# Designs tried in a protein design chat: VH-VL binders against o60147. Part 321

Target 1, 175 residues: o60147
Amino acid sequence: MLEKNKYLYIFRHIQTNQVLLSQGNVLKKTALFQLPYPLQKPVAPNGMRPAKLRKDHWVPLLKVEFPNESMFQSVFMQLLNYRKYRSVQPLTSDLLKLPIPVRRRKIMRQEVPNTIADLADILNKEKFPENSVRLQLSDKSDSEYADWPPSVQIDSEEIKLSRGFREKTTVDEAR
Below, E stands for the ipSAE of ESMFold2; O stands for the ipSAE of OpenDDE; V2 stands for 0.75 times the mean of E and O plus 0.25 times the DockQ between their complexes.

## First folded at step 15 (VH-VL)

Design kn21 (framework fv_dargistotug)
Fold by ESMFold2-Fast, scan of step 15:
Structure kn21 (fold): chain C 175 residues (1-175), chain A 120 residues (1-120), chain B 106 residues (1-106)
Amino acid sequence: as target 1 above (175 residues)
Amino acid sequence: QVQLVQSGSELKKPGASVKVSCKASGYTFRSYGMNWVRQAPGQGLEWMGWINTYTGEPTYAQGFTGRFVFSLDTSVSTAYLQISSLKAEDTAVYYCARVTPYLEYGFDYWGQGTLVTVSS
Amino acid sequence: DIQLTQSPSFLSASVGDRVTITCRASQDISSYLAWYQQKPGKAPKLLIYDASTLESGVPSRFSGSGSGTEFTLTISSLQPEDFATYYCQQDYEYPTFGGGTKVEIK
């Protein structure tokens, strides 16, 4: 009778600020294939093995609750497409003047504001019902990276980083 | 509506090459990754690897490097599996199966399978 | 690689029976397990993903449960069209399949 709610879980790397999207509250090792700048070198000419996943290095950034699986799938796929599009755009002149390792670190640090802005852009283009999409952030100030449509309700309670999405600390989950 | 249609059965001699196709329809091809799964006669399912339809980047399971090549032709929404230097042990039904990008969820739609028989 | 062990490998049952198939993982895979049905000469069909989520169009007599290392597929009242081989599959890291359970009619 009622459609099942669906969640999008977004994680942030504590050092690089790179972002991983997950359909579950526990990161899979294969999620590392999302990274445009892999954490380790390719092991085969025509492919790569997943990098080692250090669970203690990834913390919750944002949790998005959708009223049904169809809306979740649409937004999730569009967000992946936005990330792909950004990865192939020409670099700004300011970035081109930097050494490659410094340039990559600066690009990676922009993934959090870029992901939040992309999510908001997708939700603004989709005309979902008022207050139908619920956002819960680890740091509410991150909501300021974008203007949100009427379909979005931001939770007053933040996700506690020390407890993660599983209500355990990331250190405890890595052991 | 969603369909994966594979090329017909192949009978090859050891040392030959084969190229199996998997044509997708009824969805946005680049939005879903493509897996390749093998099933030898009377045996279970074996994952060979996948190809990211956004990037064209293939990933091969251990044991399927070297002789096996995954590729795409996005203009006709088709994925390809090429096997070179065929051996008798390559005799199997080869399936393509779609997945959300980055190997998420189960494989929700499968091709009908392509039987490749390698015999002298 | 993560190994999946299915039990039993073979099961004989009658229409109307409750059938239970178990899948054990060699390490903790959380809920990242799917179940497939394969009929002779046909491609596998996805039944369940994320351990317990029923795929659209799959009859409600199929259900999945479990997390961590032990998972179960249950068919509450076996129908003639359910005689098939069933496979579990993990996607926590490189995908791997269980050895399969063949469900045959008595």
Scores: ipSAE 0.139, ipTM 0.683, lowest interface PAE 5.1, mean pLDDT 83

Design kn22 (framework fv_dargistotug)
Fold by ESMFold2-Fast, scan of step 15:
Structure kn22 (fold): chain C 175 residues (1-175), chain A 120 residues (1-120), chain B 106 residues (1-106)
Amino acid sequence: as target 1 above (175 residues)
Amino acid sequence: QVQLVQSGSELKKPGASVKVSCKASGYTFRSYGMNWVRQAPGQGLEWMGWINTYTGEPTYAQGFTGRFVFSLDTSVSTAYLQISSLKAEDTAVYYCARGTDYLRYGFDYWGQGTLVTVSS
Amino acid sequence: DIQLTQSPSFLSASVGDRVTITCRASQDISSYLAWYQQKPGKAPKLLIYDASTLESGVPSRFSGSGSGTEFTLTISSLQPEDFATYYCQQDYEYPTFGGGTKVEIK
């Protein structure tokens, strides 16, 4: 049966701190097109397919629950647009003074604070009902990268998943 | 199977413009940056800059200013180099080359080169 | 920009010879150095990346070494197809190439 997609799953790379946005709790290989710097060469000899997705290298950063699919789609598309906008901006003078590999690492490391700030900015611009959007973070201190509007509830419990957004179900634990 | 195919040689007069194409095949175009490298007759290799194939944003090396424009047509996996107000010193073979990913430090695939000759 | 100085600029050698080409960087570039082979009328071909890692399909007679500011490309036993111009290239900062070393038949 069809169900409305109302969750945004945000992942971070364990080494580079790069961020991937996902509509589902499992990353699809096509999510790698969000990255300006590829993590690895394509696995196919002819390179026709996206680079191999190593799911074990991507951990939960943040899960966002929206009251409906329309709000989810709006925010998701705006986050992708913000990300594209950031990648097109001219490099600052401080970044231009750094060697290219150091510059890339510094840019990658900023993706977590930038994504969180962008999410907050989008939510502040939208007129969503009070307490209608729920955030659950893997590290609650990451919420401090932004000021959140009244529409946002931040869960006191952190995501304690070590690999992706998958947990044992009640049925699995009963067996 | 990875291939970069460039447009054919051009003979131009000073002041004209030229647009060189570089068509990529055999890999995911948006996953690798595209670099441009120039080689004047009998001279060495000179990096001109690169274009981010995901974002479309070009970066130019010092000395390659407003006369040189990098662009893309992602629908046909093609990168372009446009040179305006051509000068005799622009005579060179122009190469496109696929950029290194974060694990590598060299250009792994190159186009065959496009000779641009500027003479009266 | 980081300057790369290649030496020698020209080298005359015979088949079977051991050939060594040096590339010196104006500042520490760690291992961010590649080597290319270019034959007349052809595009450059990547031989070595990350200073010492041989590209797939490149004969084992080619080897690279060095780190920091001093790098070498060695051909252990020169073959007829190895007569070409060789270039080093860094991407620690914006990419720059060495001046090239032309290896000619003696």
Scores: ipSAE 0.006, ipTM 0.491, lowest interface PAE 11.9, mean pLDDT 81

Design kn23 (framework fv_dargistotug)
Fold by ESMFold2-Fast, scan of step 15:
Structure kn23 (fold): chain C 175 residues (1-175), chain A 120 residues (1-120), chain B 106 residues (1-106)
Amino acid sequence: as target 1 above (175 residues)
Amino acid sequence: QVQLVQSGSELKKPGASVKVSCKASGYTFRSYGMNWVRQAPGQGLEWMGWINTYTGEPTYAQGFTGRFVFSLDTSVSTAYLQISSLKAEDTAVYYCARGLPYLSHGFDYWGQGTLVTVSS
Amino acid sequence: DIQLTQSPSFLSASVGDRVTITCRASQDISSYLAWYQQKPGKAPKLLIYDASTLESGVPSRFSGSGSGTEFTLTISSLQPEDFATYYCQQDYEYPTFGGGTKVEIK
């Protein structure tokens, strides 16, 4: 099968719980532009370099299968807009009372529940056919962060974290 | 229809500054990032960086720090590229192009380009 | 810091010919590659994104294939309006472009 852009792959950082959205099962380094708090700091003021992507620090959170590319594009763009909107909102007075490092950790920890809630909100607003959107989670308890519409079916099988989203090779030259 | 319309050509002396504009229409300006791409005469395309149209946060490629500034005026759906302390090596056609670097759709709409010539 | 190498740099072909140009990445970029057409004096036009997805309004004679480090753009039956320079571009890291392939019609 050569069909693409039908799946949304969502990753989380094992230490920070920050979330990255991907059209493919392999993260690209530019996906780091999604993060409001970069994982690296510039080394030199006049010599900037791209952020480094440590692929071993990003694990699958969930995979969403859409019946067609149009639905995928709509939901993906809306999720990006929700995340950008959240990242630029003024901090609440509760968060402002915390030291900067504590505030950032608390905000980062909320990206997983926020992303799941945002996804459910988008799917509840869209009138998709019953059981047309399939979710496969790494931890099924994460589905409890939201109330899902009838268009969503949650796969009984969880994603195996150690394998990521990569498909097995059909031919292996190594033994 | 989506359109990106850039300001006219500029002829500048070394040490001057220039500000190129890129006016967007036909879509929600803040929903897509804006990229800047340079093409020196007879040469290929070179990505300079992008600006997040929602937050106003610019990101510059390594070679385009210091003298180059990306900015926005969201009230008129316009992005700007300012180059200070112009050098002969800055002579190029400068393009704005719509796209989100973390979305694999490429740059789907481009401005017509602005020729900046730095000489004498 | 990903380098894209296009080959050939120059190609001359007749109307109706099948034309293939290649783009090689210095490291694995999965499918995060786009192809552009640039006619003299004009801005580039997106033809293909995500290695093989045809942009709306682009003629079906254009197709893309490949993944990892090897990519191809194919024009199945060259037309007079296809005289142009073609560029590949990755956005797996900060975006970079290939050096371009100039296609001349004999």
Scores: ipSAE 0.062, ipTM 0.676, lowest interface PAE 5.9, mean pLDDT 83

Design kn24 (framework fv_dargistotug)
Fold by ESMFold2-Fast, scan of step 15:
Structure kn24 (fold): chain C 175 residues (1-175), chain A 120 residues (1-120), chain B 106 residues (1-106)
Amino acid sequence: as target 1 above (175 residues)
Amino acid sequence: QVQLVQSGSELKKPGASVKVSCKASGYTFRSYGMNWVRQAPGQGLEWMGWINTYTGEPTYAQGFTGRFVFSLDTSVSTAYLQISSLKAEDTAVYYCARGTGYLPYGFDYWGQGTLVTVSS
Amino acid sequence: DIQLTQSPSFLSASVGDRVTITCRASQDISSYLAWYQQKPGKAPKLLIYDASTLESGVPSRFSGSGSGTEFTLTISSLQPEDFATYYCQQDYEYPTFGGGTKVEIK
């Protein structure tokens, strides 16, 4: 429980590069509500079928270990706020020229670089102790999307997913 | 820019094994799944399955379990299809194609195809 | 698996004709349908995805429509380079293809 409160997991969708934030090593179906572009299509007539979480299509992008729960919560909430802010910005004229599905695909491809840049920006604003934040990346080259503060130690250790990652949660079953 | 290049044609005897390669370029290999599609001479397209390029986990369609193996070498952005214990009915053109069944965006890039002929 | 039935299997038409190909799914697939063109000896080329969205670089004479179980590919004015076999494909569940429609110009 205590360790879970100190860990931020970020997952990416293997096909769209959309990202999900999680407070633990188990990706819950409710995390899909974070997506600016849902993976579910409208059904004729008007209506939408409930989204399905395919855990095999979500892989860890990065894992962050914080010194304490307070720092974790602060960074996590700020990331959610950055994501919300990006979703309401006006689209560029370049993007508006594209058909909606093409436009969404192009925007979705930027979520990984944007999320990493946002995380680094938040960590650069905070006054965390040197080498107190442990960052593990599934692909080390993704660290190049941002400049990291002295508080961040980049770890080459592989991100381990628990057996529970593939099991249905009570939240998944209730929906 | 995006390109999928497959290995050359193969002529094999029944009971032999074959390994077809599909080398990707022009995009981030691990960000898109790789599908395999078969087309027997004069027949239609048949989806064989896909491999998650990030996790390496394959999914096989009904009828392609057992003798068929999907694998990856991410260091060279290449996907592989191996067929063991070849049978005459395996004679077909095998295509790799980028995409996944999760999203309604179709398979947007295809390899040129690899003809595998199985005969005595 | 979801079965896709294409009609007709073979079509002969003249340059300038409007050509219609239908694809029927064994269950509701919403708009999770794509159309491909395959010329002899070549790999398939994506024409339309999400039932009605034209892929970049595909001529505007191609259009798709439909939802649920009934889908249509239309070529508004057939050209000589449109000689090909056309396939529908669903990705609502694990992907499956229709049997194909061979379009031959008279």
Scores: ipSAE 0.006, ipTM 0.507, lowest interface PAE 11.2, mean pLDDT 80

Design kn25 (framework fv_dargistotug; at its last look DockQ between E and O 0.62; V2 from the best seeds 0.00; counts 0 for: pae E 3.6 > 2)
Fold by OpenDDE, look of step 16:
Structure kn25 (fold): chain C 175 residues (1-175), chain A 120 residues (1-120), chain B 106 residues (1-106)
Amino acid sequence: as target 1 above (175 residues)
Amino acid sequence: QVQLVQSGSELKKPGASVKVSCKASGYTFRSYGMNWVRQAPGQGLEWMGWINTYTGEPTYAQGFTGRFVFSLDTSVSTAYLQISSLKAEDTAVYYCARGTAFLSWGFDSWGQGTLVTVSS
Amino acid sequence: DIQLTQSPSFLSASVGDRVTITCRASQDISSYLAWYQQKPGKAPKLLIYDASTLESGVPSRFSGSGSGTEFTLTISSLQPEDFATYYCQQDYEYPTFGGGTKVEIK
């Protein structure tokens, strides 16, 4: 039996540019746990995990379609790993010189390009079949953050933004 | 095919410790998270938490912090559940189940379960 | 925590019957719901995920529907091997299970 296509949605916070990974076009609460634990329960744009999921604060960044579950799972787990790795790295001396709010903003600004670059890096390493992965971006220019392997087909159409949700399609419903 | 094979039944006294193993095969171990689910005799299912098999990071459900420890040996594709300071109420069947907490595809593969009986 | 309430808790049916089990969530969980079948002494088996997607290898007589707070599992024609306990499970938040529905022979 052939596996159905699997979709990875990447959302960004409209204020902080923090990034969440999602299987579905509707964010689930547990997605917030992808973000680092704060010392105190803060809200965005504190640069840490929001106390609550405000769906309207998140917009789709990109959508990735994988041909099967195994590919999806592999990439998903690796993306989580890349994020975790960055979160535990020591801050540079330059960053430490900055006030905490400024520092956090600077770090968060890099989450989108870093996530895109991570995705490309992972896909480059995986060596999936040519054009087996379909990438749709909310902003085509975001594709420039990385060199994409032949396995990735970039969709000419941009995804529509809608208050923390990707519009449901027949394909999504069949997921 | 995907298989999760758990260690055998355990009989322990209160205050003792137990370590249940869950060996995975038939898939890439680090590509799927591992969950632990408890089922007391005659009761329903209770999610205990999960461990990220790629990063090794465990997440514990409320009520399963402190005495419960998730761990891995990736070299043998095995997840472990350790329960310390066992109590009578810990008597249950413990299941490992494949799935990633951030995803919503259900737990598609389960171990056969490990009965842990705590009795004086 | 999100609470899932299954109804009925017990259901008596005959082979060939159409069986419907309901799962109600305490809040909107979109489609983040799964159904499991468990037989005595065995591990649960995934039947449906994402409210309505049939797991590979599961007979087509099983179907799931619903979104938001109301969900249903339907067995179009009950087979002898279908007598078991069924659980719904949400993963909009950290996973919680319903109380279960035991389908027994009438």
Scores: ipSAE 0.747, ipTM 0.896, lowest interface PAE 0.7, mean pLDDT 91
Fold by ESMFold2-Fast, scan of step 15:
Structure kn25 (fold): chain C 175 residues (1-175), chain A 120 residues (1-120), chain B 106 residues (1-106)
Amino acid sequence: as target 1 above (175 residues)
Amino acid sequence: QVQLVQSGSELKKPGASVKVSCKASGYTFRSYGMNWVRQAPGQGLEWMGWINTYTGEPTYAQGFTGRFVFSLDTSVSTAYLQISSLKAEDTAVYYCARGTAFLSWGFDSWGQGTLVTVSS
Amino acid sequence: DIQLTQSPSFLSASVGDRVTITCRASQDISSYLAWYQQKPGKAPKLLIYDASTLESGVPSRFSGSGSGTEFTLTISSLQPEDFATYYCQQDYEYPTFGGGTKVEIK
């Protein structure tokens, strides 16, 4: 057993519906660089520092289990690529008619369905083994944003918001 | 087996430029990001930044903007570090190291290092 | 930048000794800390990631613990090949390394 299962933790913002991808069950400050519209202005002169991370504003969207690191890394990198691709596409005429703040809010609200659709598209293109990828969602109806390949198994149990993505601890076990 | 093989040592004059290569093998190059780490003689480790091997997009730590350029040649699974307008304080061993998405699992594979010496 | 402070900066030990190295972060970094071993003239080698997860192929005498701002690397019974410099590294923000701890033979 040289290789262990890897998890992709996907969070959504409670107000904006923006999505953050994480390799761990706790968001890193650098995850904020995934956002095209920062929640706060960067303070560094070069604009490379992430905005402030408010952990209480991010809730679980879904958790993806991969059987190995190479599958995880491939899917993760492709999701980042899809996100970047979407950010440079021309805006539709309907969006261009909206004031900038309204336009941005509408674009941000689409990140959840877009991320789920992108994940499914990547998994459909990759020919992973049957039932090798496990999805666990906070709201199972979000799985309806896409058609899933045979490689995907959707867990019947939803992620409980009160616990988030935290692993069971000795304290949790005693309680 | 994952391997990162770097180009050989360089001796340069102040004001010259240098290009260090890091050739990857044993894994899917585009699935893992590549980091650059510097170590000045007798000093500790300093992260310079990383390049997204799927998109080609580099990210530089604050001290490494301007004179430092990360690039890729995906056809030969190779990452490059270019340093322009070399200064004496650039004298260091430069390492490439594998890691993606800001390194949640640490730098799990390293090149052997390339010594760049800047002297008159 | 997140600052990592290692203590001690230097220690002398004998084969068979229990060695403990501490790393303190200037802010909460959760479990996003790794430990590396570096021998003279060699690249660093990853020992531990996610504060306490042992990297594949690393001997079980190495262990890591801690979360938040205080972390420790422990070598339960020092071996001849363990004399090296050890570094902690966080990636909660842009990666930074501790100053290193040099473990020398007595």
Scores: ipSAE 0.507, ipTM 0.814, lowest interface PAE 2.7, mean pLDDT 86
Fold by ESMFold2, look of step 16:
Structure kn25 (fold): chain C 175 residues (1-175), chain A 120 residues (1-120), chain B 106 residues (1-106)
Amino acid sequence: as target 1 above (175 residues)
Amino acid sequence: QVQLVQSGSELKKPGASVKVSCKASGYTFRSYGMNWVRQAPGQGLEWMGWINTYTGEPTYAQGFTGRFVFSLDTSVSTAYLQISSLKAEDTAVYYCARGTAFLSWGFDSWGQGTLVTVSS
Amino acid sequence: DIQLTQSPSFLSASVGDRVTITCRASQDISSYLAWYQQKPGKAPKLLIYDASTLESGVPSRFSGSGSGTEFTLTISSLQPEDFATYYCQQDYEYPTFGGGTKVEIK
C-alpha cells in the first residue's frame, strides 16, 4: 500500500510574496484563510486576503518529501503555529515609523525567508535520519535563508512548473 | 490502531446543556485536527466544524457559531463538544472524526457516535 | 457553500452487479473529494479520498474517478455487505456532504 500524503507544498504570491502552505499540489480555497482577513472584500496586493483564489497568482516556492505522513503532519502543524506566532509579535519601532502601505509590503516580503527559516528550525529540532527529507525549490538560492540539518537533502533539480505543482496535460501545453 | 472513543448517550430537556467527549489513542493527538459531524435521525451528515489540536483554535461551520463550543484537553488526548441551550432539533448522533489541518484527504477515523436526545 | 448533488438517492441492485453512484459539485473542486460508506447504527467509513485513492483496508472492488465537478464511485461486483448509504464529501472548501445514496441488495 502506498503511504498517505507525505508532501508539503509551499506557494508564493507573484505580486505580494505572501506564502501559502498546502497539503496538496493544488491550492484549495481554505488555504487563503492563512492570510489576514480582508476588511471589505479588497483585492490584496497589500497583504490582505484575496476575495478569490487566482491560480495564476500563486506559483511554486518549494516542495518537501518527508519520511512518512505522521512526520509531515507534525511539521505542517508546527509551521502553521510559527506563522501565527510571527503574526502576533509586536512591530519594531523602525517598522512603526513607516507609512502603512510601505510597512505592509515590507512585512509581506519577509514571508518567504521567514517560512523557509521556520521550516529549517523545525527540521533541526527533529531527529530524522540523514538525507531522509527531500527538499526541492523553484529557486535554489532560497535555500540560503536557512541552515539545514543533515536530514535534509536539497534536490539539484529546481521545480520547473510555472502554474503549480502539477504537470500540464497535452492540451494545456498547446495553450 | 487509531481509535476515537466517545462518551455515552445523553437524554436532556430543552434548555439544558451537554458536553460530549472524544478520547483519541494510537496516534500523536496534536498532529491531526479533530472534526465534529452531526447526523439527525434519518438524515445525512453535517459538518459542524473542527479544532486545531496543536493551537487549540476552533473553526465553526455556518449555523454552528452560537451554542456550540469545541475544546481540548491535550494532556489526555481528548476533544470536547459542548452544546448549550439545547433544542429539540439538536436531537442527533454527534461524531468526532480525525482529519488533517485544513481538512484535506477526508476523515480517516471516526468515533462511534454519541446520541443526544432532547425531549420534554 | 459548495453543494454536492448525489444521484441516485436510492439504488436497488443484485449481488454481482456493477454499481455506479455520481456526485456533482456546484463548482470546480479539483480532486478534493472523498467517499464514505455508512451502515445502519455505525459511523461512516472512509472509502476513497483525493477523488480516486483507496483508503487502506478498503476492498479493491471500490473505485473512484472524476475531477472538477463530476465524480463517480463504482462498486465493480456488489456484495451483500455493501448494503449501505454512501456519501460524497468535498474538502476544497470547508467540508460539505452530499445527500447520500442508499444501496439496497435485491
Scores: ipSAE 0.395, ipTM 0.778, lowest interface PAE 3.6, mean pLDDT 85
ESMFold2 (binder alone), look of step 16: mean pLDDT 92; pTM 0.947

Design kn26 (framework fv_dargistotug)
Fold by ESMFold2-Fast, scan of step 15:
Structure kn26 (fold): chain C 175 residues (1-175), chain A 120 residues (1-120), chain B 106 residues (1-106)
Amino acid sequence: as target 1 above (175 residues)
Amino acid sequence: QVQLVQSGSELKKPGASVKVSCKASGYTFRSYGMNWVRQAPGQGLEWMGWINTYTGEPTYAQGFTGRFVFSLDTSVSTAYLQISSLKAEDTAVYYCARGRTYLSYGFDLWGQGTLVTVSS
Amino acid sequence: DIQLTQSPSFLSASVGDRVTITCRASQDISSYLAWYQQKPGKAPKLLIYDASTLESGVPSRFSGSGSGTEFTLTISSLQPEDFATYYCQQDYEYPTFGGGTKVEIK
């Protein structure tokens, strides 16, 4: 009945440039398990949950609308596999020479261009109908990280977030 | 060859402490997370927690807080599990296991296990 | 925590049999499920990760399927070396293991 299972949202962290994938325009705490480098220190020993998710620190990077749920699931699963593959690659000797904090920041900054390139690669391998996939980018220049197939229609419309992901005031953040 | 080699079996009295080592070889130590898994005699596998080999930050599963400490010596590619104030119920085989990422994608490499026996 | 329930807990089988083991998660874990084989006195061995991806060096008679909350491990033609205990494990949240399925010779 609901159409939301045909939408893929990708969010980026304002400071670190790390990315999170979501099936809707709401981020859940469990999305933090996608990250190889935790943003916050571990929770208290009896608090068995991901580090606290600051939704106001994540902004939409892009939104993809698929014709149906089957196509969405295929692309979503492939994108998760690409991210897993990248996370297991050995670090280069150049990166290993850097202090840990500097190296960590360099790796995290590459997540946006890498994710966009991975998405384009997956869409180029799929044989979707012309103009059947709608790609919305918060910053249209990010489309330049990849070559897109004829199946993709690129728009620069504002990506609307659910009420659970709206901007926060100081009072809202204290809760 | 790619492997994890753990220290030998330990026989300890209640109230003592033990430190189990897990030495990695054949891969880049800091590129993979290190997990600890316990198996009591005749029981199944129980995840104790993990340590981020890149940052040195440990995370403990519920039930393994207080007496259990994960640490690293990156200069020798070795992870450690320390258990203080040992109890009879700590008797188990302790495994170290490599996660494909810092948060895991299945544990693809395991140590041979270290039997810790706590008895008077 | 996410609870994994394996069934059956025990099964008796003969060489050449097709064996199926199921694992049910208490919540949606997408494809973040792995399968392990453990022989007595030995460390577990990873067979399958990401629900259906066969680990390098694992025989093709092993296969995994499923997504969400229902998963299966299948051994298409059981061999003598396959008598062991099998565990499923999720890593969608903090890792948890199923209770295990012991595959015994008939």
Scores: ipSAE 0.007, ipTM 0.476, lowest interface PAE 12.1, mean pLDDT 80

